# VHH binders against Interferon-induced very large GTPase 1 (GVINP1): the designs that were tried, part 23

Target 1, 242 residues: Interferon-induced very large GTPase 1 (GVINP1), of Homo sapiens (Human) (q7z2y8r1479to1720)
Amino acid sequence: DKRLFVLSILGLQSSGKSTVLNALFGLQFTVSAGKCTQGAYMQLLKVEETFTEELGFDFVLAVDTEGLRAPEHSNKSKDRDNELVTFVIGLANLTLINIFGENPSEMQDILQIVVQAFLRMKQVKIFPSCLFVHQNVGEATATDQTMDGRRRLEQKLDEMAAIAAEQEQCLDVTCFSDVIRFDVNTHVYYFAHLWDGNPPMAPPNPRYSHNVQQLKSRILMTATQESRGNIMKISDVKSRVQ
Below, E stands for the ipSAE of ESMFold2; O stands for the ipSAE of OpenDDE; V2 stands for 0.75 times the mean of E and O plus 0.25 times the DockQ between their complexes.

## First folded at step 15 (VHH; framework vhh_8emy_2)

Design x4 (from u1 with S50R; at its last look DockQ between E and O 0.01; V2 from the best seeds 0.00; counts 0 for: pae E 22.0 > 2, grease 24.3 > 24.2, placed apart)
Fold by ESMFold2, look of step 15:
Structure x4 (fold): chain B 242 residues (1-242), chain A 121 residues (1-121)
Amino acid sequence: as target 1 above (242 residues)
Amino acid sequence: QVQLQESGGGLVQPGSSLRLSCAASGFTFDYYGMHWVRQAPGKGPEWVSRISKSGGYTNYATSVKGRFSISRDNPSKTLYLQMNSLRPEDSAVYYCAAGILYDSSGSPDYRGQGTQVTVSS
């Protein structure tokens, strides 16, 4: 009986998303070849045997989109992006949202889609976890100014939650923490580097190594907590994605 | 007046199939996502499945995925749940629901009276 933790990775580009997971867990996982199904790239990560007993699962299914695009003239592409994001978030136990740069406004469209997807999950009483990862920020932001970035993201998410609540006719939602469990201090991470498939062989500074370990620890804590409640068996997931 | 009417429940043996229907009236059906929610005696409500307003997105609770299929017909304002390979743990009153289920009490907005599904040897 093999247990599966499902991790989604979202952002404007699909390239490099699996490298975040590989950089965080490469020594603890064997990565299988990925495949694309239903517009999402999926990759199985086998948990190294000595860790399966501690974690409560045997495999991680990493799911990312093939690249979300800004809305175009075609309404099909907009509807497809919304459907894909909702599917990916609804499938996952934990979703990582990749944000490039220091200003979340540069990813306004994808953040809006993500917030609406989480609101839809709340509507059906599904409460997935999420973490936000900023990549390619300035070294000062990555080291010393994370409070300002956290507050800018929180404000943006709150504004988007209020907009989504009105569009979905949810009158009791006024901020993002009404939509999903969220703590801006423990759910938002910053890295100076863009992860491009080859993570740094050595940390650029001690804060990088600390941030990587904190993110890894949060992911594993979430996975362990999910294994006590709602974690899915691999055979169930394989039949559904085919 | 908003109305949702579930039908198609009954007593069946394990491994059987059953198809539930939900007829909707009194609102613009194709502007709302729809859900199936079930409640067994002595338990709280449990979400079963969701379908987007266009029908382009569906999702299922882990306990029913691969056995249940949700669908909708917007012209006839009808929501469906095809239930295959039924198990005793699927026994419950099944409700269709429209819109958002955000009440902390677990009572969905705009839901019907429910239809009883009982799976027993």
Scores: ipSAE 0.000, ipTM 0.092, lowest interface PAE 22.0, mean pLDDT 67
Fold by OpenDDE, look of step 15:
Structure x4 (fold): chain B 242 residues (1-242), chain A 121 residues (1-121)
Amino acid sequence: as target 1 above (242 residues)
Amino acid sequence: QVQLQESGGGLVQPGSSLRLSCAASGFTFDYYGMHWVRQAPGKGPEWVSRISKSGGYTNYATSVKGRFSISRDNPSKTLYLQMNSLRPEDSAVYYCAAGILYDSSGSPDYRGQGTQVTVSS
């Protein structure tokens, strides 16, 4: 019975989730503009044999998810999204929250669902981790802009945490860091554009590659930390998915 | 942007020593375990040695244990392989590889172009 580290990604439809996963681990999730991933897709990555002891797991299970707020599910979209997010967060050791662009409304909706899901997990003594990936941030990611972005994100997360706390009657939660271990300075990654210019003639953006590498390093660090306390066996994962 | 450049290979006699180097760039070197892998003509790739991120843990294939020594310098982002008591069967292209996970294709995260080691009388 092999040990699994489960990595999942959440985000809006067409936000580049699959692209990120593919870039991180050489995966082959379908990247199609306008097509929604239905449900959740999983790929298994094998850990190099000499590192399994150090890492504490044998495989990484990467989970690509259906985009949130998909137009195809307009009537039941909120409930479905809530269920999906809760399920994915509950299943994963680490969830990547993918944010594309700066639409405040969309961001707020996703954050609310995500924060609520984490709060629910906390209530049942499950403590998954998350990292935020903010894509398509302007080239001028001056250190100042990223700092402001982080501040705004933290503020929004704290607001959502307060709301969720009220809804769930959790009096001890006042901010997002009360819900899960989170530092906006170390748990948020800003990604450049994938391409330097307009595809198909544009070359790959070297910054994107660098961003991916940084995120990957963080993921692996997190995985190592998580393996000390909450590693699932393949049999456990199967039972959870069924 | 990510680059692993092996060097130090060559033609040597049996019993001699070589020191391979791998210069890394374009990624966070100290976050990755490093490996040496070799491939002889007509044979599949053979894992040779591993070193942990900090350098505190090393492991070797049975075929090279006691003869080869892996080390790394994180500040200079360089991986080394000291090869002593070389044998003709050690002849191969030696690759430096980075990563602890294999992608869906089963390849390491990063790998160099390799350096040729030939042991012959």
Scores: ipSAE 0.020, ipTM 0.380, lowest interface PAE 4.5, mean pLDDT 85
ESMFold2 (binder alone), look of step 15: mean pLDDT 82; pTM 0.823

Design x5 (from u2 with Y102K; at its last look DockQ between E and O 0.01; V2 from the best seeds 0.00; counts 0 for: pae E 6.8 > 2, placed apart)
Fold by OpenDDE, look of step 16:
Structure x5 (fold): chain B 242 residues (1-242), chain A 121 residues (1-121)
Amino acid sequence: as target 1 above (242 residues)
Amino acid sequence: QVQLQESGGGLVQPGSSLRLSCAASGFTFDYYGMHWVRQAPGKGPEWVSSISKSGGYTNYATSVKGRFSISRDNPSKTLYLQMNSLRPEDSAVYYCAAGIFKDSSGHPDYRGQGTQVTVSS
């Protein structure tokens, strides 16, 4: 019975989720403009046997998800998104929350669902981790914008946590860090544009590669810190998906 | 920028020893398992050795087991390969690679330019 570290990614449709996963692990999730990923796609990565004892898992299961708030699901989109988010967060040891663009306000509904999902997990004594990936951040304002961006994100998450706490009748939760281990300075990654300029003629942005490296390092760190008790066996995953 | 720079290769006689080094920069070295792989002319890449992030676990290809020793120094971000009792069949370009996944299921995250090792009488 092999051990799995489950990494998932959530985000709006066409927000670059698959691109991030592909870049992180050399995966081949379909990256198509305008195409909606249906459901969840999973890729199993085998860890080098030499490292499994030290890492504590034998495989990484990368889970790419359908874009949230997909137009194709307009009428049932909220419920579907809620189910998907809850499922993905419940399945994963680490979930990447992908935010695209400078307007996190568009993500408010998603953040609410995400925070609520984490809160629910906490209530059942499941403690997954999350990292935020904010993509398409411009270089020129990156430092100042990142600080302000972090503050804004933290505030938004805290607000969502308060709302969720009220809804779930959790009186001990006042901020997002009460829901899950979270530091806005270390759990939020800002990514440059993938391309240096406008595709298709633009070269790859080396900063993007650097950002990917940083995120990957964090993921590895998180994975190694995961308690052995939280690492699922393949049999456990099967039971949860069914 | 991520860099892996191999060194220590050269022309040596059979039975001799070489020590390869790989200087790593631009990434969190101590979070990564490291590998040596080699590629001889006309042949595909061949896995040589792997070492866990802490250095506590090592593995070797059957062809080099007992002759080669992999080690790492995390503070200096350097990977080593001690090659003893070298044989002509060990002649190849040796690459340092970083990654935790098996090659069959994933690509190493990073790989150097390689260093040439030639074993010849």
Scores: ipSAE 0.808, ipTM 0.924, lowest interface PAE 0.5, mean pLDDT 89
Fold by ESMFold2, look of step 16:
Structure x5 (fold): chain B 242 residues (1-242), chain A 121 residues (1-121)
Amino acid sequence: as target 1 above (242 residues)
Amino acid sequence: QVQLQESGGGLVQPGSSLRLSCAASGFTFDYYGMHWVRQAPGKGPEWVSSISKSGGYTNYATSVKGRFSISRDNPSKTLYLQMNSLRPEDSAVYYCAAGIFKDSSGHPDYRGQGTQVTVSS
């Protein structure tokens, strides 16, 4: 009768993924076991009993993908990426999309796969939440470019949603917010570099720590909102994971 | 609190036109695609039309395509449905909606109370 919140992390590189998992490892969680299945690493994190009533769930299943770095030009690689993303998104209550850099062609391929997977989830009436984490944005230009970056990401997601909707003949989908609940101003998080200069002598970037705490707060708020709705029981997840 | 309020329905004869309006408040209207859904008595909900955030992309159910036109005015947070050449089978309660379906019945995130359209001779 234990309540489970499933958090997945997708992306080409793992630096931001490790930071998100570390934000969840605190005095509020006890890490149990990890299991790797089909290119996804899964860890079960037990919420300390003193916090279970406050948070509204007893466990978090963290799902981390390390297989999205398959060659982007192979049809087998894209099929495997599609299956992995669909599996991870289909399990998750909240999916974090980790984006590194501004305009890599690999980012566009990942966004296409992610949008298609969310559209397929909508068709089977599974409505996971999504947050975007965008890394490697310069500090001074990041404040000016964050607004522009949000607009461009939103535009790209909307274009991909419209294309996917045409392919799937989903006439009631015109933009990405028709596929999942998404607000580009509150669901996209930007990180500057971890350090303010060239390692090893560079000090930690203080904005990185602040942004991590903001992201942790959003993740826990999303988890709390989901736990008061259709959060799954652990027995239901065991059936789906096998 | 999110509110959607439909208006413009009524009793009309076949072949007539009506323009439905939906006033939105309590959320950022520009962040959502908007939709019209209708429900006749004793039937399930039927998707009618959708429009993208900017209004640049629209879609229609085959039963209304060519007769209905969806539009939106983002400054006034208002969604419209121009209904031409109305037929008796168009009789229903019309709801405006924002967002995605969240339950097994396929209802969107936000839906208004609806406005009745009756087409009879």
Scores: ipSAE 0.073, ipTM 0.543, lowest interface PAE 6.8, mean pLDDT 71
ESMFold2, look of step 15: ipSAE 0.005; ipTM 0.367
ESMFold2 (binder alone), look of step 15: mean pLDDT 81; pTM 0.813
OpenDDE, look of step 15: ipSAE 0.806; ipTM 0.926
ESMFold2 (binder alone), look of step 16: mean pLDDT 80; pTM 0.808

## First folded at step 16 (VHH; framework vhh_8emy_2)

Design y1 (from u1 with D30S Y102T S107E; at its last look DockQ between E and O 0.03; V2 from the best seeds 0.00; counts 0 for: pae O 8.6 > 2, placed apart)
Fold by ESMFold2, look of step 16:
Structure y1 (fold): chain B 242 residues (1-242), chain A 121 residues (1-121)
Amino acid sequence: as target 1 above (242 residues)
Amino acid sequence: QVQLQESGGGLVQPGSSLRLSCAASGFTFSYYGMHWVRQAPGKGPEWVSSISKSGGYTNYATSVKGRFSISRDNPSKTLYLQMNSLRPEDSAVYYCAAGILTDSSGEPDYRGQGTQVTVSS
């Protein structure tokens, strides 16, 4: 009878994801010197009773997908990573796709897996949402820089959608917006560097804190909107996990 | 940079009224539930009241219900606490806080520095 909003975060580097989760919700996951432990960690956050009626949910389940391509698990296959990502996306109402830096091959691999998972969800009429978080970029407000980044990301997503559509034989899918509701201008959040400059000379970057607040506001708005539609009960989440 | 600045405290006699204000900046005020928490010297924090982000839902600790009234004005980004029929046991530092979720730590997302309320003869 309790209503649950499930939020997942996907990405290659646990330290960047853990920092975002800590800044958003005060969550801390165990990290041993850059090691990712298991495929996913979960933490339950309770909504204060006064607010549950207005928000439309009672709990948030935060899912951290540490372990993808971790150095300790170098022998793990890509099939295992694909299965974890599909499971996490299928479980979540909202998935944050964390992109750190500019490694093109890592970005493309993650985007391919994510797009494939969302296409599979569309085929079974499950409509999760996503937001992209691109961390460790310079000035997030520079129009030329963000416009170029958005164009490149949109082109990559559309390319991955077309490839996935061919593989899954979905003739009505030609771009990423055919797979899920997506607007590159409103669903992509660029995060500044955590430090303003190079440590140890650099102060903490106040722009990073602002980026976190913007993202948190969007997450809560999305959760409220989904609560009006088809928010899951705890029994529904248990069924989806099994 | 998030800031919560309380004001309106002071020294008053029993039975008096005070209105506390909390000015918020550096975050989207209308997206956060807000709280008043108080702490007397040598005591742990005590929750006083909460108000939902729209202002449509409120709740109060039993010790203040009927005497205190919480409100907010989202356009001006200000939280209020109207305190009537003050008693000596209401003496404390009053903090405003922002947050919707709780975890095992029990900490709000943001908390102000507080304003002193002292009720004595």
Scores: ipSAE 0.296, ipTM 0.705, lowest interface PAE 3.3, mean pLDDT 74
Fold by OpenDDE, look of step 16:
Structure y1 (fold): chain B 242 residues (1-242), chain A 121 residues (1-121)
Amino acid sequence: as target 1 above (242 residues)
Amino acid sequence: QVQLQESGGGLVQPGSSLRLSCAASGFTFSYYGMHWVRQAPGKGPEWVSSISKSGGYTNYATSVKGRFSISRDNPSKTLYLQMNSLRPEDSAVYYCAAGILTDSSGEPDYRGQGTQVTVSS
């Protein structure tokens, strides 16, 4: 019975989730524009034996999910999204929250669902990790934008936490960091554009690769920082999925 | 204000023991895996030991395995490193770190100012 570290990613449809996962681990998730991942797709990655002791797990289970707020599910999108987010967060040791662009309404909706899911997990004494990935950040304003972006994100998350707390009658929760371990300075990653210019003639952006490497390092470090008790076995994962 | 303050270093003879402490403040200590790293003069940083956020998992560099023991107290926000059977090659500034410290060039989220450990006959 091998040990699994479960990594999942959530985000809006066409936000580049699969691209991030593919870049992180050389995976083969569908990244076609305009296509929506249906449900959850999982790929098992074997950890090299020389690193299993150091990392504390034998496999990484990467979970790609359908895009949230998908037009195909417009009429039932909210309930479906809630179920999916709750399931994915509950399954994962670490969930990547992928943000593409700055649409306030869309972002708010997903953040609310995400925060609520984490609060539900807390209530049942499940404490998964979370990292935010904000993609398509321009280089020219990267520093200022990131600082302001962090503040805005933190504020929004805190607002959502407060709302969720009221709904769930959790009086001890006042901010997002009360729901889950979170530091806006260390748990949010900003990614450059995948391409240096406009496709299809644009070359790949080296900065994107660098960003991916940084995130990968963070993911692995997060995994190693988990207690042995939090690392699931394959049998445990199977049980949770069923 | 994030602070990590190391203490317990000193000059000792080979074979002796030291216990380092790291007092953390200004961040949620229990949310982070904690690490000890050391840097000797003229050498790059070297990862020494890590402990998971709950303390349930520990890891050690091969060079210190069996001699050093890492522990933490989350309520008091303190990290410890028990160093036994010290050797001259253990001489370095020891740093307490939180976050994504790697055994290579990874930058920790937070790091202290360090405490000097000198092992000499």
Scores: ipSAE 0.012, ipTM 0.265, lowest interface PAE 8.6, mean pLDDT 84
ESMFold2 (binder alone), look of step 16: mean pLDDT 81; pTM 0.813

Design y2 (from x2 with T28E D30S; at its last look DockQ between E and O 0.01; V2 from the best seeds 0.00; counts 0 for: pae E 3.9 > 2, placed apart)
Fold by OpenDDE, look of step 16:
Structure y2 (fold): chain B 242 residues (1-242), chain A 121 residues (1-121)
Amino acid sequence: as target 1 above (242 residues)
Amino acid sequence: QVQLQESGGGLVQPGSSLRLSCAASGFEFSYYGMHWVRQAPGKGPEWVSSISKSGGYTNYATSVKGRFSISRDNPSKTLYLQMNSLRPEDSAVYYCAAGILRDSSGSPDYRGQGTQVTVSS
């Protein structure tokens, strides 16, 4: 009965989720323009045996998910998204929330669903972690924009937390950090463009690689900090998926 | 930028000892399991040794067990390989590598340029 650290990623369709996962672990999730991952795709990554005792798990289960707000599911998209998000967050030790662009409406909807899902988990005494990945951040505005971006994100998350709290009748929740352990300064990563310029002639952006490295470090840190009690066995995962 | 820089290689006689070092920079060294791998001319890469992030757990290839010792210093971000009782068959380029997963490709996350070890009478 092997132990799993479950890493999942959520985000809008075509937001670069698979690309991030691929870059993090050398995975081969399908990255295609215009194609949507259906449901959830999982890859099992074996941890080096030398490290399993110290880490407390034998495998990393990487979960790539269908893009949220997929046009092909427009009529039932909200309910489907809610189910997917809740499932993925409930399954994962760590969920990457991938944000692409600054569309307020789309971002708000996703954040609302995400925050609500975390709140629900809290209510059942499940305490997963999350990291935010904001992709396609331009270099020119990087410092000021990132600070402002962080503030805005925090504000939005807090707003969503308040809404969720009201909906779930959780009077003790006033901000997102009440829902889940979260620091906007350490749990949000801004990624440069994958390419330095416009593909297909643009070279890879070295900054992207750097960003991936930073995120990976955080993921490893989080994995290390995960309590042994929260590490699921394969049998547990099977039971949750059924 | 992630960098792994190996050093300490050289030409030595059989039975002699060498200590390899790997200086790491540009990433959180203490979060990574580390490895030594070697590649001899005409041969594929061969795993030599691994050490957990804390240094509490080590493992060795059968061919080097009892002769080689892997260690690390996280504050200085340095990986070491003490090689004793060297044999001609130990001759290879030795690489320092970082990674916790046995990925589908078997490739570590990061790898250095290597240092040449030649054992010859």
Scores: ipSAE 0.793, ipTM 0.918, lowest interface PAE 0.5, mean pLDDT 89
Fold by ESMFold2, look of step 16:
Order: structure tokens, then sequence, then C-alpha cells
Structure y2 (fold): chain B 242 residues (1-242), chain A 121 residues (1-121)
């Protein structure tokens, strides 16, 4: 049967996930109607047949979550978010962690949940790929891509990994690079604001479009690597979703 | 071109101390957590100790906790294992490792050639 690359996007509600998906999969894919299952919106993207040989897969399953930490949810919503994230990460070949803005509390919340889920995948010897997309940051941060910004993210990831390792009793994990293959310099993509100014009077920001194309190239390269031995068949995804 | 070179092993008597070192090159040492893993003849690898990028977090296998101490010096790209109160069951080839340990016994992405530690009378 047909080869499927599973791409998950995780992030807080209203974090621009659908805009990134739309920008990533334009003219090279035919998009089918999406379906919401178990709190995750799943959309099957058919690779145009002229590109199938180059890409090494026939379909992309895009898995988009509703807001991970909805502002109006209770403690039970936090447990649901953890279960949803674990499910989505366990399903995916590549997970994009979408962070919107520079709110430290929101960043820490999403990082804690996803790091914990990745640690659980490590314990069952599943090693999905991970990329970070940090949207709507100040233009200086986005254009400079400074050592300080990357160092701060790296430190936060390492702190969350140590906390999660204690909670999961993983003695051989002391930092995030012990959990998943990650290089803060090549696995983090900073996006400028989508608009150059304030809508409706502002035009789309061309730097945002450039950032999306860079990310798309990395996603396709990762998918090509996965197609060499790890790409799933559609029947395999059905069993994992169950 | 990742290279890890262990040294400091040898033949010692029970109760002795040894300090192992591991010189790293070909990658950014300060970006990785580091580990010591050992393997006795005819047995699978056994995780010994881990240390975070900064050295701020350390963990040990229960069999060595209190006797062994892991440390690192990021400027010199060197990892250390201070081994005190050595026992015959500590005899093994000791490897330093960087990156993900893919199982609890220590199957790392990167490891060195190892240094032999033998504890006998």
Amino acid sequence: as target 1 above (242 residues)
Amino acid sequence: QVQLQESGGGLVQPGSSLRLSCAASGFEFSYYGMHWVRQAPGKGPEWVSSISKSGGYTNYATSVKGRFSISRDNPSKTLYLQMNSLRPEDSAVYYCAAGILRDSSGSPDYRGQGTQVTVSS
C-alpha cells in the first residue's frame, strides 16, 4: 500500500498552526477534507504524483491539535492535554513544536508537556524527530537568531528534561539532548510576524514566507531520511491510532 | 568525525581508586550530556553514570553510587570518572558516551574505544 509521512504540529490554541500548515503544503499537495479524532485534527495531504519519486512518500498525514492549554479548562484538561500530546508524538515521524510570541509562562507550559511526552517515547524506544517553530517574535530576535535566544531555549529544554526525568524515573537523562536528537542551532526556526504591521492595513511579511520555505525544506529532507527505513504504511497508522 | 578517547584504566587491587578521563573532539562537547557505560567480558553493556551539559545534574547506577563520581571540564572537552573503593565486580571495559542512550544498558549514538579496568589481587 501507499507510503505515509506523519507530521504533527503541537502548540497552544490560536498559535498559528493552520497558517504554517497551509504555507508548507501549497501547490505540491492536494489537500483532502480534515477529520477531527480524539481531540486532534487530522488532514490527509496527497503528494502530487510528479513529486512522489523525489519525496519518497505518497501521502502526508498532518496532525494538528486543538489548544493544548485552553485558558478555560480545568485540571482534567491538563491530563487530557498530556494524553493527547503523548498520542500525537507517538504517531508522528516528525513533530513541530509551535510556540507563539514571547510569553515565558506559555512557552514553559508547552515545553514541559512535550518534553515529558518525548521522554515517554524514549522509554519505549521510539525516537521521533522534533523541530521547534517560534513564531511572532520581535524582529531583532527573529533576524539575529542570537546565541542568547537559542541558549535560553536550550536551558529551558534542559530544565524541563531534568524535571521530566525525575518524574519518569529515567536516571540516564540529565538534559534534553539525552531524550531526543536535538541541536538548538539547526532544529529551531524563528519566524517573524506574519504581517508587516497591524492588519488590515499591513501587507504580509515577506520574511515570514522565507522562514516557511526554510522550514519546508527541512521537513522534506527529514521525510526523505525517514522514507529510507522508517516510513509507515497507511495500515500501520490505522493500528497506531486505535 | 566524532572522537572519544578514554584513558586511566589499569590493573588495581580491591579497595583502590582510579580516575578515568575521556578526551572529546569533532563535536561541540558542551552541547551534550555525557555518560559512562561499562561492559564486562561476556556480558551486555551496563550504564554507570550520566552528567548534564553544565555538570549541574549527575546520576549513578545503584551499584556505584557513593563510590564513583562523574565530572566534566567543558573548556578542555574532557569527561572524568573518579572510581573509589573498587571491587572485583567493577572490572570491565569503560566507555564514555555522548548523546542518547537507546536502552537502559547504554547503547549510545557515540562512544569511545574504551579503557580496561581490572580489579584483582
Scores: ipSAE 0.293, ipTM 0.705, lowest interface PAE 3.9, mean pLDDT 74
ESMFold2 (binder alone), look of step 16: mean pLDDT 82; pTM 0.828

